# Designs tried in a protein design chat: VHH binders against b5yem2. Part 2

Target 1, 146 residues: b5yem2
Amino acid sequence: MFVGEYYHSLDEKGRLIIPNDFRQLLGETFYLTRGFERCLNIYTITDWNNFSQIISSFSPTDNLMRKLCRFWFSGSIQVTTDKLGRILIPSFLIEYAELSKEVVIIGAGKHIEIWAKEKWEEFNKEENILENMNEINSKVAELWKK

## First folded at step 17 (VHH)

Design k6
Fold by OpenDDE, fold request of step 18:
Structure k6 (fold): chain B 146 residues (1-146), chain A 124 residues (1-124)
Amino acid sequence: as target 1 above (146 residues)
Amino acid sequence: QLQLVETGGGLVKPGGSLRLSCVVSGFTFSSYWMAWVRQAPGKELEWVSDISSSGDYTYYEDSVKGRFTISTDNAKNTLYLQMSSLKPEDTAVYYCARESPETLGWDYDAFDIWGQGTQVTVSS
């Protein structure tokens, strides 16, 4: 599982160092995707394939899932870390997540997220998650008993 | 005319220090990524360090990290490499090079302008 929070910088060529602890779990090649919020996600090849199969298993007549398919697959690229542990983030993903110099890389369990620093700090306010805690607890309870 | 001129090389003992300089002419220094590369006797060209146009980003080869420092003086159009804790394996000709704007790697073709080089020898 990916855990932790790291403050890194995106350089002028669009390169970002991935934390060493994450690289050890990801391997040299993995997927970079649009997030469901205005962030970027990183998946192992295995997890990306698993999620992709789930999305692709829905009926082609499901309008919402067609939108998700387009969003997911068109926004996914394979990336490889260089000898310094950096990945190159393409401009369309930089623009999508509104990334600039300061970024935050977080572990979100089965995936990694890359956020613009200011957006992350606003999004991750304690009160924001606490106000939804009852609903979260209900969902967790259902899954735990399964 | 585009030109890079290295100075500061010499003979030093192990554990010693040297500061290399590279004076740039013919182009706007602050508009490009600049790099130091080296070639040791009988070895291939090796990327050592580079610095971003703004100076905000620096990268180093693992073997020199913590010992070498790359920096710039935009007013003087000069690139520097401060070398400390020098080792015999640091012996090489050191070149100043301009990175091509499209370049993302460190291969020989990643650089479009080179200096003549300066010899650094680390020996007891």
Scores: ipSAE 0.707, ipTM 0.852, lowest interface PAE 0.8, mean pLDDT 93
Fold by ESMFold2, fold request of step 18:
Structure k6 (fold): chain B 146 residues (1-146), chain A 124 residues (1-124)
Amino acid sequence: as target 1 above (146 residues)
Amino acid sequence: QLQLVETGGGLVKPGGSLRLSCVVSGFTFSSYWMAWVRQAPGKELEWVSDISSSGDYTYYEDSVKGRFTISTDNAKNTLYLQMSSLKPEDTAVYYCARESPETLGWDYDAFDIWGQGTQVTVSS
């Protein structure tokens, strides 16, 4: 699983180094996607395929499912690291995640997330973390009752 | 005319140092990413390092990180590679190259202009 935080810079060509610990698990080629926050996600080929199969199985007559399909597939790109361990992030994904020079790359279990450093710091302020965790605990308790 | 000319190669003992220079002519040096690429005997080309047009971003192959330093001097139109703690495995022909603005620095087709190379030999 992907764990930890890594701080790197997005260069002027839109290239970002992927931490070596993550590259060892990802391999050379993987998927870069829009995140469900203002961030980007990285998935292995296998995990991206699994999610894509699930998302593709949803009814095409359901408006929300069509929106999810468009969000997922139009926002996904297969990328390959260069020999110096960098990926090229397309402009539309840089804009979506509002990335600037300073970037944080985190492990989120089965996937990786790429955040603008300022957005990550705001998300991780102690008061925001506690608020998020209270909401999460409430939701988990609700789901387990089902 | 467009030229990249490498100098500074030679024979050096393990643990020694060398500085390679690449003098650039015929284009605006500060508008392009520049790289050092090497080829060991019987081996394929290997990216060593590159540097952004501004000089703010530098990248290194893992095996040379902490030992090699890439830099530029825009006033002299010169790219440098300072090599220290040299090992026999660093023996290669070293080329400077200009990165194409239209491709990733991932493959060697990503370079549109190459120097002739300078030999570095690390041997006791």
Scores: ipSAE 0.021, ipTM 0.459, lowest interface PAE 7.0, mean pLDDT 85
Fold by ESMFold2, fold request of step 18:
Structure k6 (fold): chain B 146 residues (1-146), chain A 124 residues (1-124)
Amino acid sequence: as target 1 above (146 residues)
Amino acid sequence: QLQLVETGGGLVKPGGSLRLSCVVSGFTFSSYWMAWVRQAPGKELEWVSDISSSGDYTYYEDSVKGRFTISTDNAKNTLYLQMSSLKPEDTAVYYCARESPETLGWDYDAFDIWGQGTQVTVSS
């Protein structure tokens, strides 16, 4: 599993070094996707395929499922690290996640997330954390009863 | 005339040091990313290091990290590679190259100007 936070810089060509600990788990080739917040996600090929199979199994007549499919598949690219351990982030993904020079790369279990540092700090403000945890606890309690 | 000229190669013993130079002419040096790329006998081209136009970003392949240092001298329009703790596997022709301003890629078509190369040989 991917864990922890790493602080790095996006260079002027849109290249970002991937932490060595993460590269050892990812291999050289993996998927870079739009995140469900204003961030980017990285998945192993295996996990991206698994999630993609689930998403593609939804009915094509469901409008929301078509929107999810378009969001997921059009926002995914397969990337390979260069010999220096960097990936190239295309401009549409930089714009989507509103990335600037300072980024944070976090482990989120089965995937990795790339955030603009300022957005990550805002997401993790104490007040926002407590609000998120209250909502999460309520949902877990609901699911636990099933 | 756009030109990159490498110098500083030669024969060196394991553990030794060399400093490669690449003198640039015909373009504004400080406007481009520059790289060192090497090719060992019978092997594919391998990125060694590159440096941003500002000098603020430097990158190294894992096998040379901590041993090689890329730098520039804008007043002399020169790119350098300081090589230390040299190993036999560092034996190669070393090229300097300019990264194309119009492409952002991972393949070697991303370089639009190449030098002639300088031979580095590390052996006892």
Scores: ipSAE 0.013, ipTM 0.437, lowest interface PAE 7.9, mean pLDDT 85
Fold by ESMFold2, fold request of step 18:
Structure k6 (fold): chain B 146 residues (1-146), chain A 124 residues (1-124)
Amino acid sequence: as target 1 above (146 residues)
Amino acid sequence: QLQLVETGGGLVKPGGSLRLSCVVSGFTFSSYWMAWVRQAPGKELEWVSDISSSGDYTYYEDSVKGRFTISTDNAKNTLYLQMSSLKPEDTAVYYCARESPETLGWDYDAFDIWGQGTQVTVSS
């Protein structure tokens, strides 16, 4: 599992170092995708393939499923680290996540997320965490109704 | 003509220090990423470090982090590698190279100009 926070800079070529602890689990090649927030996600090849198989099996006549397919597949690219452990982030993904020079890379269990530092700090303000946890608790309570 | 000339190599004892210099001519130094690459006897080329055109971004191979420092002096058109706490495994020919502005630097095809190299030998 991917855990922790790492602070790095996006360089002038659009390259970002992937923490060594994460690279040891990812290998050299993996998928970079749009996140469901204004962030980017990184998945192993295996996990990306598994999710893609599931997503592609949904009915093409369902409007929400078509939106999900477009979001997932058009926003995914396979990337390879260079010899110093950096990936090149395409401009359309930099724009989507609104990345600037300061970037936070976090472990989110089975995937990694890349955030603009300012957006990560706003997302994680104490007042926002408590609000998010209320929403999460409500959803968990629905799932635990027996 | 475009040239990269390395100097500062030599024989040094383990734990010692050396400063490598790379004098650049024929292009605007501040427009390109520059790198140090080394080759130990009988081994493949190994990317050691690179530095952005602005000097604000530096990257190091894991085995040299904390021991080597890459830097540049744009006024002198010179790239440096300060090496300290040298180990026998640092023995290699060290090359200065310019990263191509047109491609990603994951493979050694990413360097379009190379110096002739300078020998560093770390031995008791």
Scores: ipSAE 0.011, ipTM 0.379, lowest interface PAE 8.8, mean pLDDT 84
Fold by OpenDDE, fold request of step 18:
Structure k6 (fold): chain B 146 residues (1-146), chain A 124 residues (1-124)
Amino acid sequence: as target 1 above (146 residues)
Amino acid sequence: QLQLVETGGGLVKPGGSLRLSCVVSGFTFSSYWMAWVRQAPGKELEWVSDISSSGDYTYYEDSVKGRFTISTDNAKNTLYLQMSSLKPEDTAVYYCARESPETLGWDYDAFDIWGQGTQVTVSS
């Protein structure tokens, strides 16, 4: 599982160093995608393939799933770390997540997220998650009993 | 004409320090990524360090991290490499090079202009 929070910088060429602990779990090549929020996600090749298979299994007549399919695949690229542990983030993903110099890289369990610093700090306010804690606890309790 | 001129090389004992300078003429280096590379006898060219046009970003190869520092002086149009805790394996000709604006790598073709180089020898 990916855990932790790292404050890094996106350089002028669009390169970002991935934390060493994450690289050890990801391998040399992995997928970079649009997040479901205005962030970017990183998946191992295995996890990306698994999720992609699930998304692709829906009927083409399902309008909502077609939208998700387009969103997922058009927003996915395979990336490789260089010898310094950097990846190159393309412009369309930089724009989507509104990334600038200061970024935050977090472990989100099965995937990694890349956020613009200001966006993350606003999104990750304690009050934000606490507003939904009762609902979260209810969902967790159902799974915990199993 | 475009020109890079390195100075500051010499003979030093292990654990010693040297400061290399690269004076740029014919262009403004603050508009480019600049790099130091080195080549030891019988070995391939090795990327050592580079610095962004703004100076905000610096990168180093693992073998020199914590020992070498790359910097610039815009007023003097000069690139520097401060080397400390020098080791015999640091012995090489050190070159100042300008990175091509379109390149993201460290190969020889990633650089479009080179200096003549300055010899650094670390020996007891």
Scores: ipSAE 0.695, ipTM 0.845, lowest interface PAE 0.8, mean pLDDT 93
Fold by OpenDDE, look of step 17:
Structure k6 (fold): chain B 146 residues (1-146), chain A 124 residues (1-124)
Amino acid sequence: as target 1 above (146 residues)
Amino acid sequence: QLQLVETGGGLVKPGGSLRLSCVVSGFTFSSYWMAWVRQAPGKELEWVSDISSSGDYTYYEDSVKGRFTISTDNAKNTLYLQMSSLKPEDTAVYYCARESPETLGWDYDAFDIWGQGTQVTVSS
């Protein structure tokens, strides 16, 4: 599982060092995708494939799932770390997540998230998660019963 | 005309220090990453360090990290490599090079302008 919070910098060429702890789990090649929030996600090849299979299993007549499918696959790229542990983030993903110099890389369990620092700091306020705690608890309870 | 000219190489003992300079002409650092690369006898070209156009970002290969410092003086249009705690394995011809804006690699093709190189020899 990916855990922790790291403050890093996106350089002028759009390169970002992935934390060593994360690289140990990811391997050299993995997927970079749009997040469901205005962030970027990193998945192992295995996890990306698993999630992609789920998305692709929905009926093509489901309008919402078609949107998700387009969003997911068009926003996914396979990336490789260089010898310094850097990945190149393409401009369309930089723009999507509104990344600038200061970024935050977090472990979100089964994936990694890359946030613009300002957006993360706003998003990660305790009030934000607490406002949804009851709903979260109900979802957790439902999953726990399985 | 675009030109890079390295100076500062020489013979030093292990543990010694050298400061390499690269004077740039024909362009400025404002839009380019600059790098030091080296080639030891019988070995392939090795990327050593680079610095962003703004100077805000510097990178080093693991073998020189903590010992070498890359820097620029925009007023003098000069790139520097401060080398300390030199080791025999640091012996090489050191080249100043401009990184191509379009490439992220470390190979020869990643650089579009090269200096003539300066010899650094570390020997007891």
Scores: ipSAE 0.636, ipTM 0.815, lowest interface PAE 0.9, mean pLDDT 92

## First folded at step 24 (VHH)

Design f1
Fold by OpenDDE, look of step 24:
Structure f1 (fold): chain B 146 residues (1-146), chain A 124 residues (1-124)
Amino acid sequence: as target 1 above (146 residues)
Amino acid sequence: QLQLVETGGGLVKPGGSLRLSCVVSGFTFSDYWMAWVRQAPGKELEWVSDISRSGDYTYYEDSVYGRFTISTDNAKNTLYLQMSSLKPEDTAVYYCARESPEVTGWTYDYFDSWGQGTQVTVSS
C-alpha cells in the first residue's frame, strides 16, 4: 500500500522524482494515468491491468463506460524511472493535471497520485473532507459489516 | 570543438573526501544540464548525479545521496563533484557528461558529450 505525502519539484524537462519508498513497491516499470480528479495516478502493472480489465468488461453499448474507457486508456502510458529515480511526464499529462514546479506526491493506498501543490492543498483541506464525513462513514460502515 | 576535462581523481582512504572538477569548452556551460557518471571495471555505467543549467535542480543516485554534492561555477565553466565519506564501492572512473537538450531515457544518447574520465580509488 502506498502511503505518505511528499513535496517535490517538476523540473524544466518534465522529470519528477518518485519517492524511494514508492519505487520499492512499483518496480522499474509502471503506469502513469490521468486521475479522476485533475491529478495523475501511478499504478503498478498488476493493478493497472486489473483495473483495465474491469473497465473493459463493461458493455460496449454503455455510453458512459465507453467514455470512461477512452479516458482511461488514452490517458495511460507506461513509464520507467531513470537511474536517478525520475519519471518523464509527457506534456499532455502535465497539462491535464496543471502541474508546474511544485508538486505533491501522495500515497492513496492502491495507487499514487501526483498533484499540483496548490490544487492538492485546496482539495485536501480538512473542511472539504469533513463536509462528506457522514456519507463516507456510511459507506465505510456498509463495507465493514460485510 | 566541444571538450570536457575531468581532474581531481586519485587514491583516498575510506571515509575520505575528494573533489572532482570538469572544465568544459566549446559551448556555453550554463545552457546545459551536466552530469557525473561512473564506471567500475566489469560493471555497467552508473549515473551518479546531475545538475540543471541554473543549478536549481540537483539529483543524486541513492547510493551517494548525502555524501556527494554536485555544483557548477558558470564563470569558470566548471562542474564539480564534492565527494565525502567515500567507500570502496565508489571506486570507478568518473566521467563528466553533458546531457542532451531532449530527454530520451537512460540510453547512451542521453548524453551528447563526454570527458575522458578521472580515476577514483577508495582503498584502505
Scores: ipSAE 0.721, ipTM 0.867, lowest interface PAE 0.8, mean pLDDT 92
Fold by ESMFold2, fold request of step 25:
Structure f1 (fold): chain B 146 residues (1-146), chain A 124 residues (1-124)
Amino acid sequence: as target 1 above (146 residues)
Amino acid sequence: QLQLVETGGGLVKPGGSLRLSCVVSGFTFSDYWMAWVRQAPGKELEWVSDISRSGDYTYYEDSVYGRFTISTDNAKNTLYLQMSSLKPEDTAVYYCARESPEVTGWTYDYFDSWGQGTQVTVSS
């Protein structure tokens, strides 16, 4: 499992160092994708393949499922770290996540997220936490009715 | 005509220090990322460190972090590597290199120009 919070800079060439703790679990090659928030996600090859099989199994006649497939597959690329542990983030992903010089890389369990520091700090403001916890409590109550 | 010339190598005892220099000509030094790469006897090339065109971003391989410092002097078109606390495993030929200016999501950093290298030997 990926855990923790790491602060790094996106360099002027568009490269970002991946924390060593995360690289040990990811290996040298992995997937960089659009996140479902304004962030980027990183998956191991195995987990990306598993999610992709699920997503690709959805009905092709369903408009929303086609939109999900386009979002997922067109926004995914396989990346490899250089010898200093950096990946090159393509411009369209930098623009999608609105990445700036300062980024935060977090562990989110089975995947990693890359956030602009400003966006991450806004997500974690106290008032936003309380709003999110109300939604989470509602879902947890539904899930525990098994 | 593009040239990269390394100097400053030599024999040094473990724990010692050296400063490598790389004087460049034939291109605007501040327009490119520059790097130090080394090759130990019988081993593959290993990227040691690089530095952004502005100097604001520096990166180091794990084994040299805290011991080596990369820097530039744009007025002299010179790249430096200050090496401290040298270990026998740092023995290698050290090259300066210019990184490719291409940026894509599928491409690693790679080098389009190299120096001839300078030998660093950490022994005894």
Scores: ipSAE 0.012, ipTM 0.375, lowest interface PAE 7.9, mean pLDDT 84
Fold by ESMFold2, fold request of step 25:
Structure f1 (fold): chain B 146 residues (1-146), chain A 124 residues (1-124)
Amino acid sequence: as target 1 above (146 residues)
Amino acid sequence: QLQLVETGGGLVKPGGSLRLSCVVSGFTFSDYWMAWVRQAPGKELEWVSDISRSGDYTYYEDSVYGRFTISTDNAKNTLYLQMSSLKPEDTAVYYCARESPEVTGWTYDYFDSWGQGTQVTVSS
């Protein structure tokens, strides 16, 4: 599992160092995708393939499923780290996540997320966390009602 | 003629500090990304740190983050690596390297010029 926060800079070439702890679990090649927030996600090859098979199994006649497929597949790219442990993030993903010089790379369990530092700090503000946790606790309690 | 010359290595006790220097000649120092790379006995080359041509971006391998600092002095055409809290695991030959100016796509060999290296040994 991917855990923790790492603070790094996106360089002028669009390169970003992937933390060594994460690289040890990812290997040299993995998938960089659009996140479901304004962030980017990193998946192992295996997990990306698994999610892709599920998404591909949905009916092609369903409008929402086609939107999901386009979002997922057109926003995914296979990347390989260089000898220095960096990946090149293409411009369309930098724009999607609104990345700037300062980024935060976090572990989110089965995947990794890359955030602009200011967006992560805003998302992670104490007031937002508490409200989100109340909503989550309510839904979990409902699922356990029998 | 292009040259990169490292100095400042030596024998140091654990917890100690060293400052490595790399004096360059034969190219405009501030036009290139510069790096420190090390090779421990019997192991492959390991990237340590690099710095952008403008100096705006510095990057560190996780194992040295917070202990090592890369910097430049444009007036002296010199790259530095300040090493603190040294551990036996930091024992290696340290190389100064210039990133290739011909990176035009993804390439996994960043360096076109290297120094001779300077030995750093951390031992009691």
Scores: ipSAE 0.006, ipTM 0.228, lowest interface PAE 10.0, mean pLDDT 83
Fold by OpenDDE, fold request of step 25:
Order: sequence, then structure tokens, then C-alpha cells
Structure f1 (fold): chain B 146 residues (1-146), chain A 124 residues (1-124)
Amino acid sequence: as target 1 above (146 residues)
Amino acid sequence: QLQLVETGGGLVKPGGSLRLSCVVSGFTFSDYWMAWVRQAPGKELEWVSDISRSGDYTYYEDSVYGRFTISTDNAKNTLYLQMSSLKPEDTAVYYCARESPEVTGWTYDYFDSWGQGTQVTVSS
């Protein structure tokens, strides 16, 4: 599982260092995708493939799932860390997540998220998660019984 | 016209320190990312460190992190590599290299120019 919070900088060439602890789990090549919030996600090749198979298994007549498919696959690229532990983030993903110099990289369990620092700090306010805590607890309780 | 000249290499004992210098000419030093690359006998080129044009960004390979420091003096057109806590595995020819403005990541054509290299030997 990916855990923790790391503050790094996106350089002028669009390169971002991946935390060493994450690199140990990811390997050298992995997927970078649009997040479902205005962030970027990192998946192992295995996890990306698994999720991709799931969303691709839905009926092509499902309009919502077609939208998800377009969003997911068009926003996914394979990336490889260089010898200094950096990935190159393409401009369309930088723009999507509105990344600038200060970036936060977090572990979100089965994936990693890359946020603009200001957006992360706003999004991660306690009020935001506590607002939905009862609903979250209900869902967790259901899964816990399994 | 374009030239990179490394100095500062030598023989040092494990745990010792060296400071490498690279004087550049034939281009505007501050307009380019600069890097140190090393090659040990029988091994491939290894990307050791690089530094941004302004010096705001520095990167290091894991094996040298915390021991090596890359820096620049734009007024002197000089790139530096301060090496401390040297290990036998740091033995190599160290090259100063200019990074291509358009290329990112470790590729053969990432560097568009480099020097003749300076030998660093760490041995008891």
C-alpha cells in the first residue's frame, strides 16, 4: 500500500521526482492518469490493467461508462522514472491537475495521487472529509462484514 | 567552440572528500541544465546529478544522495560537485555534461556536450 505525504517541486521541464518509498513499490515503469478530482493518479501496471478491464467490461451502450472510458484511457500514459527518480509529466496532465512548482504526492492505498499544493491543502481540510463521515462509516461497515 | 573542462579528480581514501570543477565556454552557462555523469570500468554511464539553469532544482541519484552536492557559479561559468564520504564504488571517470533543452529523461541524446572527464579513485 502507498502511504504518506511528500512535498516536492515540479521543475520547468515538467519533471517530478517520485518518492523513493513509492518507487520501490511501483517499479521503473507505471501509469500516470487523470484523477477523478483535479489531480493525477499513479498506478502500477497491474492495477491499471485490472481497473481498465473492469471499466471496459461494461456495455458499450452505457453512456456513463463510455464517458468514463474516454476519460480514463485518453488520460492515461505510461511513464518511466529516469536515473534520478523523476518522471516527465505531459502538459495536458499538468494542465488538468493545474500543477505548478509546489506539488504534493500522497499515498492513497492502492494508488498514488499528485496534487497542486494549494489544491491539496484545500481539499484535505478536515471539514471536507468529516462532512461525509457518516456515509463513509456506513460504507466501511458494509465492507467490514465481508 | 563549445568546451567543458573537468578538474579536481584524484586518489582519495574511503571516507574522504573531493571537489570537482567544470569550467565551460562557448555558450551561456546559465541557460542550460548541467549534469555530472560518471563511468566506472566495465560499467555504463551513470547519471549522478543535475542542476537547473537557475540552480533552484538539484537532483541526485540514490547512491550519492546526502554525500554529493552539485552547485554552480554562473559568474565563473563553473559547475561543481562536492563529494564527501567517498566510497570505493564511487571510483569512476566523472564527466561534466550539458543537458539538451528539449530532451528529458535518461537517454543517449540527453546530453549534447560533455568534457574529457576527470578520474576519481577511492581506495584504501
Scores: ipSAE 0.665, ipTM 0.838, lowest interface PAE 0.8, mean pLDDT 92
Fold by ESMFold2, look of step 24:
Structure f1 (fold): chain B 146 residues (1-146), chain A 124 residues (1-124)
Amino acid sequence: as target 1 above (146 residues)
Amino acid sequence: QLQLVETGGGLVKPGGSLRLSCVVSGFTFSDYWMAWVRQAPGKELEWVSDISRSGDYTYYEDSVYGRFTISTDNAKNTLYLQMSSLKPEDTAVYYCARESPEVTGWTYDYFDSWGQGTQVTVSS
């Protein structure tokens, strides 16, 4: 599992160092994707393949499912780290996640997320966390009854 | 016209220090990322470190992190590698190299200009 929070900079060539602890779990090659929020996600090859099979199984006659397939597959790229532990983030993904110089890389369990620092700090403001946790606790309580 | 000249190599005991210098000419030094690359006998080239045009970004391979420091002096058109806590595994020819601004990915073409190299030997 990926855990923790790391602060790094996106360099002028669009390269970003991946934390050593994460690289040990990822290996040198993995997938960089659009996140479902304005962030980027990193998946191992295995997990990307598994999630992609689920997405590919949806009916092609469902307009919303076709939009999901386009979003997911056109926004995914296989990347490798250089010898110095960096990946190159293509411009279309930098634009999607609105990344600037300061980024935060977080572990989110089975995947990693890359956020613009300001967006991540807004997500973690005390008032937002309390609201989110109330909703989450309510949902968990309902699920545990089943 | 374009030249990269390394100096500062030599024989040093384990645990010792050396400073490598690379004086460049024939291009505007501050327009390019610069790197140190090494090659041990019979081995592939290894990217050791690079530094951004402004000097604000430095990167190191894991085996040298904390022991080596890359820096530049733009007034002297000189790239440096300060090496400390040297180990026998650091024995190699060290090259100064200029990174290509147009190549993406990790290929041999990533560096478009090279020096002649300077030998560093770490032995008792």
Scores: ipSAE 0.105, ipTM 0.514, lowest interface PAE 5.8, mean pLDDT 86
Fold by OpenDDE, fold request of step 25:
Structure f1 (fold): chain B 146 residues (1-146), chain A 124 residues (1-124)
Amino acid sequence: as target 1 above (146 residues)
Amino acid sequence: QLQLVETGGGLVKPGGSLRLSCVVSGFTFSDYWMAWVRQAPGKELEWVSDISRSGDYTYYEDSVYGRFTISTDNAKNTLYLQMSSLKPEDTAVYYCARESPEVTGWTYDYFDSWGQGTQVTVSS
């Protein structure tokens, strides 16, 4: 599982260092995707494939799922870390997540998220999470019983 | 006319320190990313560290992180590599290299200029 919070910077060439702890789990090649929020996600090849199978298993007549499918697959690229532990983030993903310089990389369990610092700090306010805590707890409880 | 000249190599004991210098000429030093690479006998070329044009960004390979420091003195057109806590596995020829402006990842032509190299030997 990916855990932790790391502050780094996107350099002028669009490269971002991946924390060593994450690289040890990811391997050299993995997927970079649009997040469901205005962030980027990183998945192992295995996890990306698993999630992709789920997305692609929906009926092609489901308009919403078609949108999700397009969003997911068109926004996914396979990336490889260079010898210094950096990935190159394409411009369309930089723009999507509104990355500029200061970036926060977080472990989100089964995936990694890349945020613009200011966006992350706003999004990650405690009150933003706590307002949904009861609902979250209910969902967790349901899953725990299964 | 374009030259990169490494100095500072030598023989050191494990745990020792060494400072490499690379003086460049024939181009504007501050316009380029600069790098240190090394090659040990029988091994492939290894990307050790690089530094951005402004010096705002520095990167290191995992094996040298925390032990090596890359820096520049633009006024002197000089690139440095401060090495500490040296290990036998750091033994190699160290090269100063200029990164190609348009290249963003490790490729055969990532570096467009090289120095002659300086030998670093770490041994008891």
Scores: ipSAE 0.731, ipTM 0.863, lowest interface PAE 0.7, mean pLDDT 92

